# VH-VL binders against q9nrl2r1430to1533: the designs that were tried, part 142

Target 1, 104 residues: q9nrl2r1430to1533
Amino acid sequence: GGVHELSAFEQLVVELVRHDDSWPFLKLVSKIQVPDYYDIIKKPIALNIIREKVNKCEYKLASEFIDDIELMFSNCFEYNPRNTSEAKAGTRLQAFFHIQAQKL

## First folded at step 11 (VH-VL)

Design F53 (framework fv_nezutatug)
Fold by ESMFold2-Fast, scan of step 11:
Structure F53 (fold): chain C 104 residues (1-104), chain A 123 residues (1-123), chain B 107 residues (1-107)
Amino acid sequence: as target 1 above (104 residues)
Amino acid sequence: QVQLQESGPGLVKPSQTLSLTCTVSGYSISSGYYWHWIRQHPGKGLEWIGSIHRSGDTDYNPSLKSLVTISADTSKNQFSLKLSSVTAADTAVYYCARTDYPWGSHRYGMDVWGQGTTVTVSS
Amino acid sequence: DIQMTQSPSSVSASVGDRVTITCKASQSISSYVAWYQQKPGKAPEPLIYDASSLESGVPSRFSGSGSGTDFTLTISSLQPEDFATYYCQQFYSTPYTFGQGTKLEIK
């Protein structure tokens, strides 16, 4: 037993999860709460799914990881008008992600 | 524990700028998610004026058309409202309020309010 | 802008009654609704957030329900201190808007 080093991807996901604007992205959107979401968004994703993919070593390139995070934000802005609480949180979290992704 | 207190002039003349301050005690404004200004016209309901996110990003009610500015002063633990070119229609009780970080809750709500300060606009 | 319409505008009730207040959004807002209680001369006090979650310290006789466009605040057994004006508010999008209020009066 020693300390297990977190991957760069795991460290970034943890930073995103801990960010105050992560609340729209923590889990998949509920079909019960938002019935039309899956009619509009064809490739749903959330931070819990991305974190699971990191833990299973499914990302071979940084670009694949970045693409999934960007898909998450793209889905947010596709579904949610700019003046919504989700879109505002997404805009700030995406800006934070772009700064943190420079470490990759 | 957390308390919000509005302060400012009780009487403002038409065309002047209304300046109100919300003093926060028992909590750091840098730790809050959003800080809000709300007003209530005599005998009427509640109207949202605007909000400031802890990052400094602001959102304003479009009905106020660039007449409103909200700012925060973390060194004084205060946030403030400036409403320019006031008219009699701006006569109201003005409230400040907090939205705490929604960790463990998934939606916004205003969980702490100040007592309100009455502003009358008249000549 | 999203319009929030409350029904009724006023209701008369007796202590012990079950009281229901409704709030309708002009478009779907998921569960982004809060409810507030306001007594004369006082600031609004939060009751419910996220349509159905009770604020800390609020008595269990208060409950909220609804999703989409139709929302309800229920007081299961009215107490003397509950006579007040009640407001719903949406947090789905800016500008954040309130209902016009429902005044709960002694019958």
Scores: ipSAE 0.490, ipTM 0.857, lowest interface PAE 2.3, mean pLDDT 89

Design F54 (framework fv_nezutatug)
Fold by ESMFold2-Fast, scan of step 11:
Structure F54 (fold): chain C 104 residues (1-104), chain A 123 residues (1-123), chain B 107 residues (1-107)
Amino acid sequence: as target 1 above (104 residues)
Amino acid sequence: QVQLQESGPGLVKPSQTLSLTCTVSGYSISSGYYWHWIRQHPGKGLEWIGSIHRSGDTDYNPSLKSLVTISADTSKNQFSLKLSSVTAADTAVYYCARTDYFWGSHRYGMDVWGQGTTVTVSS
Amino acid sequence: DIQMTQSPSSVSASVGDRVTITCKASQSISSYVAWYQQKPGKAPEPLIYDASSLESGVPSRFSGSGSGTDFTLTISSLQPEDFATYYCQQFYSTPYTFGQGTKLEIK
C-alpha cells in the first residue's frame, strides 16, 4: 500500500492554484467580460490548461513547463496596466513561482 | 461573526500624525485578502486611502503621496493607519474594511466594514 | 485615475417602485464594481460585488448588472428600509475610486 507521488510540475501547479493571487489565472479570460482580450493576446493560456498538460505528461522538459507559466504572466502584463488588480496579483504570483521553480 | 472596530484620537492638531487602529475579531487578518482604510469628509462621499494585502504589500492613494503608512500586526489581529502632517482637510470619518478571499473566485468589494471613527483636525 | 460618475445624484421614489441607479467608468474596468448602501450616521453596507453578485444576506430585490464602462444597480420593488445613499466603487486599478453617491429619498 501507498500513494502515488505527485510530479514536481503537478505539485507546483497545485501550489499556484492554491495561492490567493491565482484568481486571474485559473481559467481562460472571458470574451464576455473582456471582449478585446483575444485581439491583443495571441497565445492565451491559464492554469487549468497547464495543469491538464501536466496530467497528460505533455511536458518533457522543465523548460517547457516554465515557458508556459512565463507565457501566462507575460500575457497578464501585456494586457493589464501595472496598477490593475490583475497585474498586482500577477506580480506577486510570479515572484512566488520564481521561488518555487528553483526546486525544479 | 467578523467585526471590525476603529480606534484612535478624535482630535488631532494640524501638522501632527494621525494614528488609527482597526481591531479585527472573529476572523484572522492573515486569512483576509486585503484590508482597507476609507474616509468620508463631512457631507461628502467615500475616499479610498489605501490597502494592505495579506502578504504585507501596500497600495496607497497617490493623492496622499508619502503621507500614508498602513501596517499589520498579526499577533494582535490589528492593522493600522498613520497619516502624517495632517491639516483641516483630513477631518473625516475613518472606516476600516475587508476584502475576503474565497477559493476559486475573486470577490472584489468590501464585505465587512467597521462602524467608523470621527477625526477632527483642529488647533 | 478612473473616474466613477453616478446618475442621478438624487431620486425621489415611492414604496413599490422600480429604481435604477447608473454608474459610468471613465475607462473599461471589466466587471470589477461593488455597490454599497449608506444610511445617515451609519457605515456603508455592502450590496453587490463583481458587478452582479449579491452579498450574503442582501434581499433579492437588489440586483447589479454591467461590464466595461456602464453599470447599473436596480431595486425591483422599493421598501421603506431602502431609502439611503448608494455608492459604486471600481476595483480594476488603484486608486480604488467611488462614485459621488445617489441619494434615494421618499416621494
Scores: ipSAE 0.392, ipTM 0.819, lowest interface PAE 2.6, mean pLDDT 89

Design F55 (framework fv_nezutatug)
Fold by ESMFold2-Fast, scan of step 11:
Structure F55 (fold): chain C 104 residues (1-104), chain A 123 residues (1-123), chain B 107 residues (1-107)
Amino acid sequence: as target 1 above (104 residues)
Amino acid sequence: QVQLQESGPGLVKPSQTLSLTCTVSGYSISSGYYWHWIRQHPGKGLEWIGSIHRSGDTDYNPSLKSLVTISADTSKNQFSLKLSSVTAADTAVYYCARTDYYWGSYRYGMDVWGQGTTVTVSS
Amino acid sequence: DIQMTQSPSSVSASVGDRVTITCKASQSISSYVAWYQQKPGKAPEPLIYDASSLESGVPSRFSGSGSGTDFTLTISSLQPEDFATYYCQQFYSTPYTFGQGTKLEIK
């Protein structure tokens, strides 16, 4: 959990947010638009929440940060069938994340 | 102004490979979110053939049984369709189209279309 | 595959009429619907994206609504240039399927 790690987390979150496949992950899924989401997904998370946790220094280890990002992708693949726009975006963004996370 | 223009042979013999190219002008193919191929059989509705994401990832209509290949050439600002083993059922007008991405907003729709190119499959 | 069914298949209307076209998805697709207008011999023109968002340059008499399985395209006051075939399309899941089309004809 050092200063360099916290800077790296912020940089990586910014890269994820800027990626064109980030759109399913920018904010929590709307209960109004997707009423059954919260019946299926018990640990909802999104990039805005992860970024807030980074800014508040709530990640003590790189593994905690990686776990939250992986939870976000896991939720996506659990809720969304593989041929959906969300699942396709999630697959590409997760691959991008895995490449960038090698720097952590 | 963004323009898409289809080009390729107007006549193709049965069992041959149909090759079409979409030339994009006024916009970089690398800046678009998805690039699509759509066709329309004479007097019928629209059928989505497949798409290429700006990363190069492709999606194809399963009804075309792996006969489709879509590729992009960013140096020429073009993307292309190859449809192998064509039959008379592949006679159609072929369109290319773009799905745009505004920052943080996926635009569910195709906002720019080419004029279409007519392909007839006959001996 | 997600089936998109339009109703009616054809409609006859007069200039100034309010016209409503519906599109039903065989399963829930959120708001991931686009609408297109096609005139004879021309490419489809985009009208609506994300079920209810108007494409740039499209007249305000066109509007879209709906979520889940039921979607509607409305033309509030029909103009002579609006006689065309209209298609809905879902972008929820591949293959991205179109409705069969609704032909809007002059009465």
Scores: ipSAE 0.358, ipTM 0.822, lowest interface PAE 3.1, mean pLDDT 90

Design F56 (framework fv_nezutatug)
Fold by ESMFold2-Fast, scan of step 11:
Structure F56 (fold): chain C 104 residues (1-104), chain A 123 residues (1-123), chain B 107 residues (1-107)
Amino acid sequence: as target 1 above (104 residues)
Amino acid sequence: QVQLQESGPGLVKPSQTLSLTCTVSGYSISSGYYWHWIRQHPGKGLEWIGSIHRSGDTDYNPSLKSLVTISADTSKNQFSLKLSSVTAADTAVYYCARTDYYWGSFRYGMDVWGQGTTVTVSS
Amino acid sequence: DIQMTQSPSSVSASVGDRVTITCKASQSISSYVAWYQQKPGKAPEPLIYDASSLESGVPSRFSGSGSGTDFTLTISSLQPEDFATYYCQQFYSTPYTFGQGTKLEIK
């Protein structure tokens, strides 16, 4: 589409960003704050990267977009133990994502 | 201005259920991130009891062995604690507190506290 | 559960002194530490969140530092109103646990 087109993917990413459980996912994890993150997580991703890919029309299929969002959650649960603030936020945001994705 | 105020009975008998309410003023409870209950035994430190997230999801201290229920009533702008089967060991000052979220930043801390309410468990 | 251990349990100091209180987590908790000040008969007051961020209205003589397992609260020039008990708390994982407290007393 056009530079001013509001895509379904853009709308969903905006909804995720606005969600109060998005804080672990807005930007890539800081190597200074979490030095071992990039030793464990081999395919890091965040909402700002996904949004940029949407804006550049890099997703050819809805499944590619969904895969990147699910990778983001998978990374969260792989790195963060269950009772952490990040894992709890990820669990709620993932449930919200699954509900919103049904509207696609 | 955001203010939290605890209310409930000052005296509770052993084996009864303790019910406390936190009334939130100047801020919508549905806009907060986490709402917490904390207690402090006489002359001792702070113990986290549990929290409720804006979504209604609850987290409880496992040491309380399923004796705790936290709930929220958005229509009254309140959240509440029920502690069942109390004993003298539950004698404490009980506090409610908030953790907020602002602009993609989770503030790792509790930024607003109630004044506390004293609960004595005695026959 | 993550244990938070404060050192010292009690410290005696004079007005104008530099005071340091430490907090050690039993496992790595990133920077997810808050510090509170409690005066007798009063609720805890927040001082620091996210290990080093000063709460609004807190005097600049208070500072926090640390990451991983070791955290420090510093008061650069102690004032009379600073005599209180100080608590650290971890927000990394539930249950959210507090240190045992450090009582700051007049020398």
Scores: ipSAE 0.468, ipTM 0.845, lowest interface PAE 2.2, mean pLDDT 90

Design F57 (framework fv_nezutatug)
Fold by ESMFold2-Fast, scan of step 11:
Structure F57 (fold): chain C 104 residues (1-104), chain A 123 residues (1-123), chain B 107 residues (1-107)
Amino acid sequence: as target 1 above (104 residues)
Amino acid sequence: QVQLQESGPGLVKPSQTLSLTCTVSGYSISSGYYWHWIRQHPGKGLEWIGSIHRSGDTDYNPSLKSLVTISADTSKNQFSLKLSSVTAADTAVYYCARTDYYWGSLRYGMDVWGQGTTVTVSS
Amino acid sequence: DIQMTQSPSSVSASVGDRVTITCKASQSISSYVAWYQQKPGKAPEPLIYDASSLESGVPSRFSGSGSGTDFTLTISSLQPEDFATYYCQQFYSTPYTFGQGTKLEIK
């Protein structure tokens, strides 16, 4: 049958989504559960949004893709104190991302 | 069915190192998110000692950080606690416990606990 | 460190009573609270996670509520097997801390 070759960006997003530390990043933070989030974070983003942008070919440069992923981590560390599970997950996932992004 | 079982010496002398092991059965420790050590002093409440994430990253209670080491052995499906330089204040029941995640969301709590092992620090 | 304070420290109640136990965090912790039941000589048994989610196998008479700093565990109709010590625990940030416990005793 047919073969679909994944883009480098799609491959990396799939790896991030499958990582066990992706849980804080899979979708946008709920304003119902965390009502002050959107008062503090002005450029919200999540892996589902980034994946959609990859699938729609909206990233023209690798740097644009990397910037969105880094924004996601930056938002996490801005909102969540360092000793939270969210911040710890973000630290591990960001380290994983930096290793994988060396190929971009 | 997931079960946790603590094991180690019931009596430790002051200034020695306490070593405890938690054996996990019916579940792989590589599939859990956090594995914890908790203790309970006689007649008192619960105190979190520390945890190990499946990656090997550890978090320790700051009041114990210089004295505590938690490690995991995935080949034996075990994780362990070492508490150095013990005193009578370390006399407690020691528990191991799990935190897991469901559907990409962390389950905020500890859903499986061992039965506990009593440790007495005395001369 | 986040301090968890339970109220009351002990309560006496009769079978069939509605019992409420409260837990106050020293700072906002979202909904990241768990509740445990402990009987003498036994390990804690999980009751509630994420403030209001019932653990599998736990009777529906148990419920949890709250967010931010104030949390409540409710037993809607007390049964003989419910006499125990109850603990809340915050899972927001390390070190993870427990309340001092509430002992529920027969009146």
Scores: ipSAE 0.470, ipTM 0.850, lowest interface PAE 2.5, mean pLDDT 90

Design F58 (framework fv_nezutatug)
Fold by ESMFold2-Fast, scan of step 11:
Structure F58 (fold): chain C 104 residues (1-104), chain A 123 residues (1-123), chain B 107 residues (1-107)
Amino acid sequence: as target 1 above (104 residues)
Amino acid sequence: QVQLQESGPGLVKPSQTLSLTCTVSGYSISSGYYWHWIRQHPGKGLEWIGSIHRSGDTDYNPSLKSLVTISADTSKNQFSLKLSSVTAADTAVYYCARTDYYWGSQRYGMDVWGQGTTVTVSS
Amino acid sequence: DIQMTQSPSSVSASVGDRVTITCKASQSISSYVAWYQQKPGKAPEPLIYDASSLESGVPSRFSGSGSGTDFTLTISSLQPEDFATYYCQQFYSTPYTFGQGTKLEIK
């Protein structure tokens, strides 16, 4: 056809960004809003950073891309107790990711 | 305009199951983020009972233990509350409410409420 | 469970006064606070979400502020229709708890 095609990683990131549970993951956590976050989380990451890495062709293997997404969820569950709004959103988005990642 | 309307029996006997339905008009329940049940005891403040996410995942107030079930029926554009083994302490006005979805935004608050339905638990 | 404590429990004020209602969380909850107004015999009406964002159609005299544990609702110039009970609610973690309410009475 006549349209630009997204890479598999770009397509998956777009689906994650569009998901209703993406809100905790769109940008890095604010130090002003959450002052102790960076004392606990040593490898911060967010969907905007992952998308930039995809656009710059920094992922050579699907496993590297998956590792960054899993790091993002791991950070969420390390910082946020399971009954928080962030952890609940993260749990659902991670399940969605695992289904979509089967295409990779 | 989005409207929520609670319906159910006004009187329930102790030990029975209270069943309430929230009918949503002007909006699809599949488009909302969370749908909630809240109650208010006579002359008292507000108590959150539980919520259902658009995926069907539910969260319940632990103080109500295993007594609460919330479910959604997208074909009828309704969601419902069942509260089992009721006592006089469950006498309250019951409200349903919405937390809406906004792309890319966290937005926690209940922006649309039903008018409330009064439930009396009495022998 | 996170306890939300409002102060004062009741206040009497005159039309034109600035009224401040406070809400204190028992632990840090970032900015996940909503405020509601309830008039006698009516359902609660949303005023503020995410601590400081005004709900559509709410008069600009209402404002919210705060983060962490301390939150405030301010009415900059009280009107007669503002007679009501006001509730804060946290959305940080389940169960989503409400404050006990502040009853605002016109002098």
Scores: ipSAE 0.479, ipTM 0.850, lowest interface PAE 2.3, mean pLDDT 90

Design F59 (framework fv_nezutatug)
Fold by ESMFold2-Fast, scan of step 11:
Structure F59 (fold): chain C 104 residues (1-104), chain A 123 residues (1-123), chain B 107 residues (1-107)
Amino acid sequence: as target 1 above (104 residues)
Amino acid sequence: QVQLQESGPGLVKPSQTLSLTCTVSGYSISSGYYWHWIRQHPGKGLEWIGSIHRSGDTDYNPSLKSLVTISADTSKNQFSLKLSSVTAADTAVYYCARTDYYWGSHRFGMDVWGQGTTVTVSS
Amino acid sequence: DIQMTQSPSSVSASVGDRVTITCKASQSISSYVAWYQQKPGKAPEPLIYDASSLESGVPSRFSGSGSGTDFTLTISSLQPEDFATYYCQQFYSTPYTFGQGTKLEIK
């Protein structure tokens, strides 16, 4: 992992954050709003955490960055039934990610 | 400001396809988050028919059994409803509505509605 | 499908009264609820989005609250123009369902 890879990760995270379907993923799920979330999801993650890891150069390989993004979507689909607003946003954002990630 | 206007035939024969258009003015259809079709049967409450996301992704009420199609034409600033094989049960006032977009957030509600268009299904 | 049940189905009230309308979801829906006012022969008018956020231009006497399964619309001091039918709607999952409506009538 080099400087160019880190710049690409930053750009991709910025594009995800700006996407209209990013709202479920911007910050960690609130325990107040969703009390059982942390009983079901063992490895919580969100775009703000991923962005911080990019900024601190914690991703050595593109695969590590991709794994964290995929974990975020996997958590969404594990917790949320397919017909929920969160799952629909996640499906569209994941498709967008897969297109953009082809550049990595 | 933003206005939505439904248009289409006031009378449709059973078994035909009902086609309605919602024309959006004062706002770009590509800037909204979701665009919806809702109907109200005479003397009854509101029923959600379906929605189209700004990406073109659609969601439909399963009770309509794949008889419904919603599409958008961003060049005309319109979105449309097609309901095939109509029966007298499809007689209703049809509304279009918007769910707005705010960058980095959501707004779950329909903040702008058309005035509604009455559709009667009879022979 | 998520069922939204409003209570009461009708309520009679006087100008100046505090009016409370409730909406119960058949399962937990977070705060993804909107409220609408409909007068005879007219389109629904938005009042509340995201359970408690007031729509622009809506009088401050209207307020919304609740999360999970139980939601409330309150009119703190009823005005003559408030006599209408009120609907709640959930946006948690498709199909997006409405309550059956609460008709607010003059006592």
Scores: ipSAE 0.617, ipTM 0.878, lowest interface PAE 1.6, mean pLDDT 91

Design F6 (framework fv_nezutatug)
Fold by ESMFold2-Fast, scan of step 11:
Structure F6 (fold): chain C 104 residues (1-104), chain A 123 residues (1-123), chain B 107 residues (1-107)
Amino acid sequence: as target 1 above (104 residues)
Amino acid sequence: QVQLQESGPGLVKPSQTLSLTCTVSGYSISSGYYWHWIRQHPGKGLEWIGSIHRSGDTDYNPSLKSLVTISADTSKNQFSLKLSSVTAADTAVYYCARTDYYWGSHRYGMDVWGQGTTVTVSS
Amino acid sequence: DIQMTQSPSSVSASVGDRVTITCKASQSIHSYVAWYQQKPGKAPEPLIYDASSLESGVPSRFSGSGSGTDFTLTISSLQPEDFATYYCQQFYSTPYTFGQGTKLEIK
């Protein structure tokens, strides 16, 4: 725990946000554009929320941070069939995350 | 200015492999998000053939089954289409196109197209 | 596969007219629709991406709207250079599919 881990979390979130496959994950899914999303996904999350939690020092363990990122990907694959643009972006971004998360 | 140019043989015999290349100028192929092949049969609409992501991941139209292969050569700034076992039904104008990405927004749409190359399949 | 159905298949109009072309997806595709203009003997030109965003350099008389299954392309005041065939395309899932096209003809 502590500032060392929070610095690593911030760096990782920034790398995810900068990745070209981050577009489905930058902010919460719109109810206007996707009306049934919140009927299916019970624990919505996005990179802007995770980044805010990092900045407010709300992650006490690296596992809590990793769990939130994995929840974000899990939600993507639960809602979106594998042949969708979101699922394809999520698959590549998750692989990138797993490589970067080795630093945590 | 980004430009795409298709090239390949204008005439292919039935059962042979159609090979087309898209040459990209004014822009690095490794900087694009997706690169696409589209065709248009005489007097008909547009049909998506397949795409290659900058990572090398490919997606193909299932209606073309195992007949299609798309590849990229970053050293030549080109990507290519191979369509095997062609028939007269593959006679069409073939286009290559780009999908780009802007941070905070995806641009799903093909924002730059080649001029098209006519392919005739006949003996 | 997602089917994209355009209506009408052809429309006749005069310069200055307001023209609306509709595109219907066989299932929800959110806002992942692009629109293209094609003139005879030419490659398609992009007009709209993400259902409602105008491509760079496209005149403001073109606009797109819709989400889910129903999408429209509107030309608010038709100009002579606008007579062409228009196509919608979905980018929600592979295979990416186009509408059959709407031919906009001089009345």
Scores: ipSAE 0.555, ipTM 0.864, lowest interface PAE 1.8, mean pLDDT 90

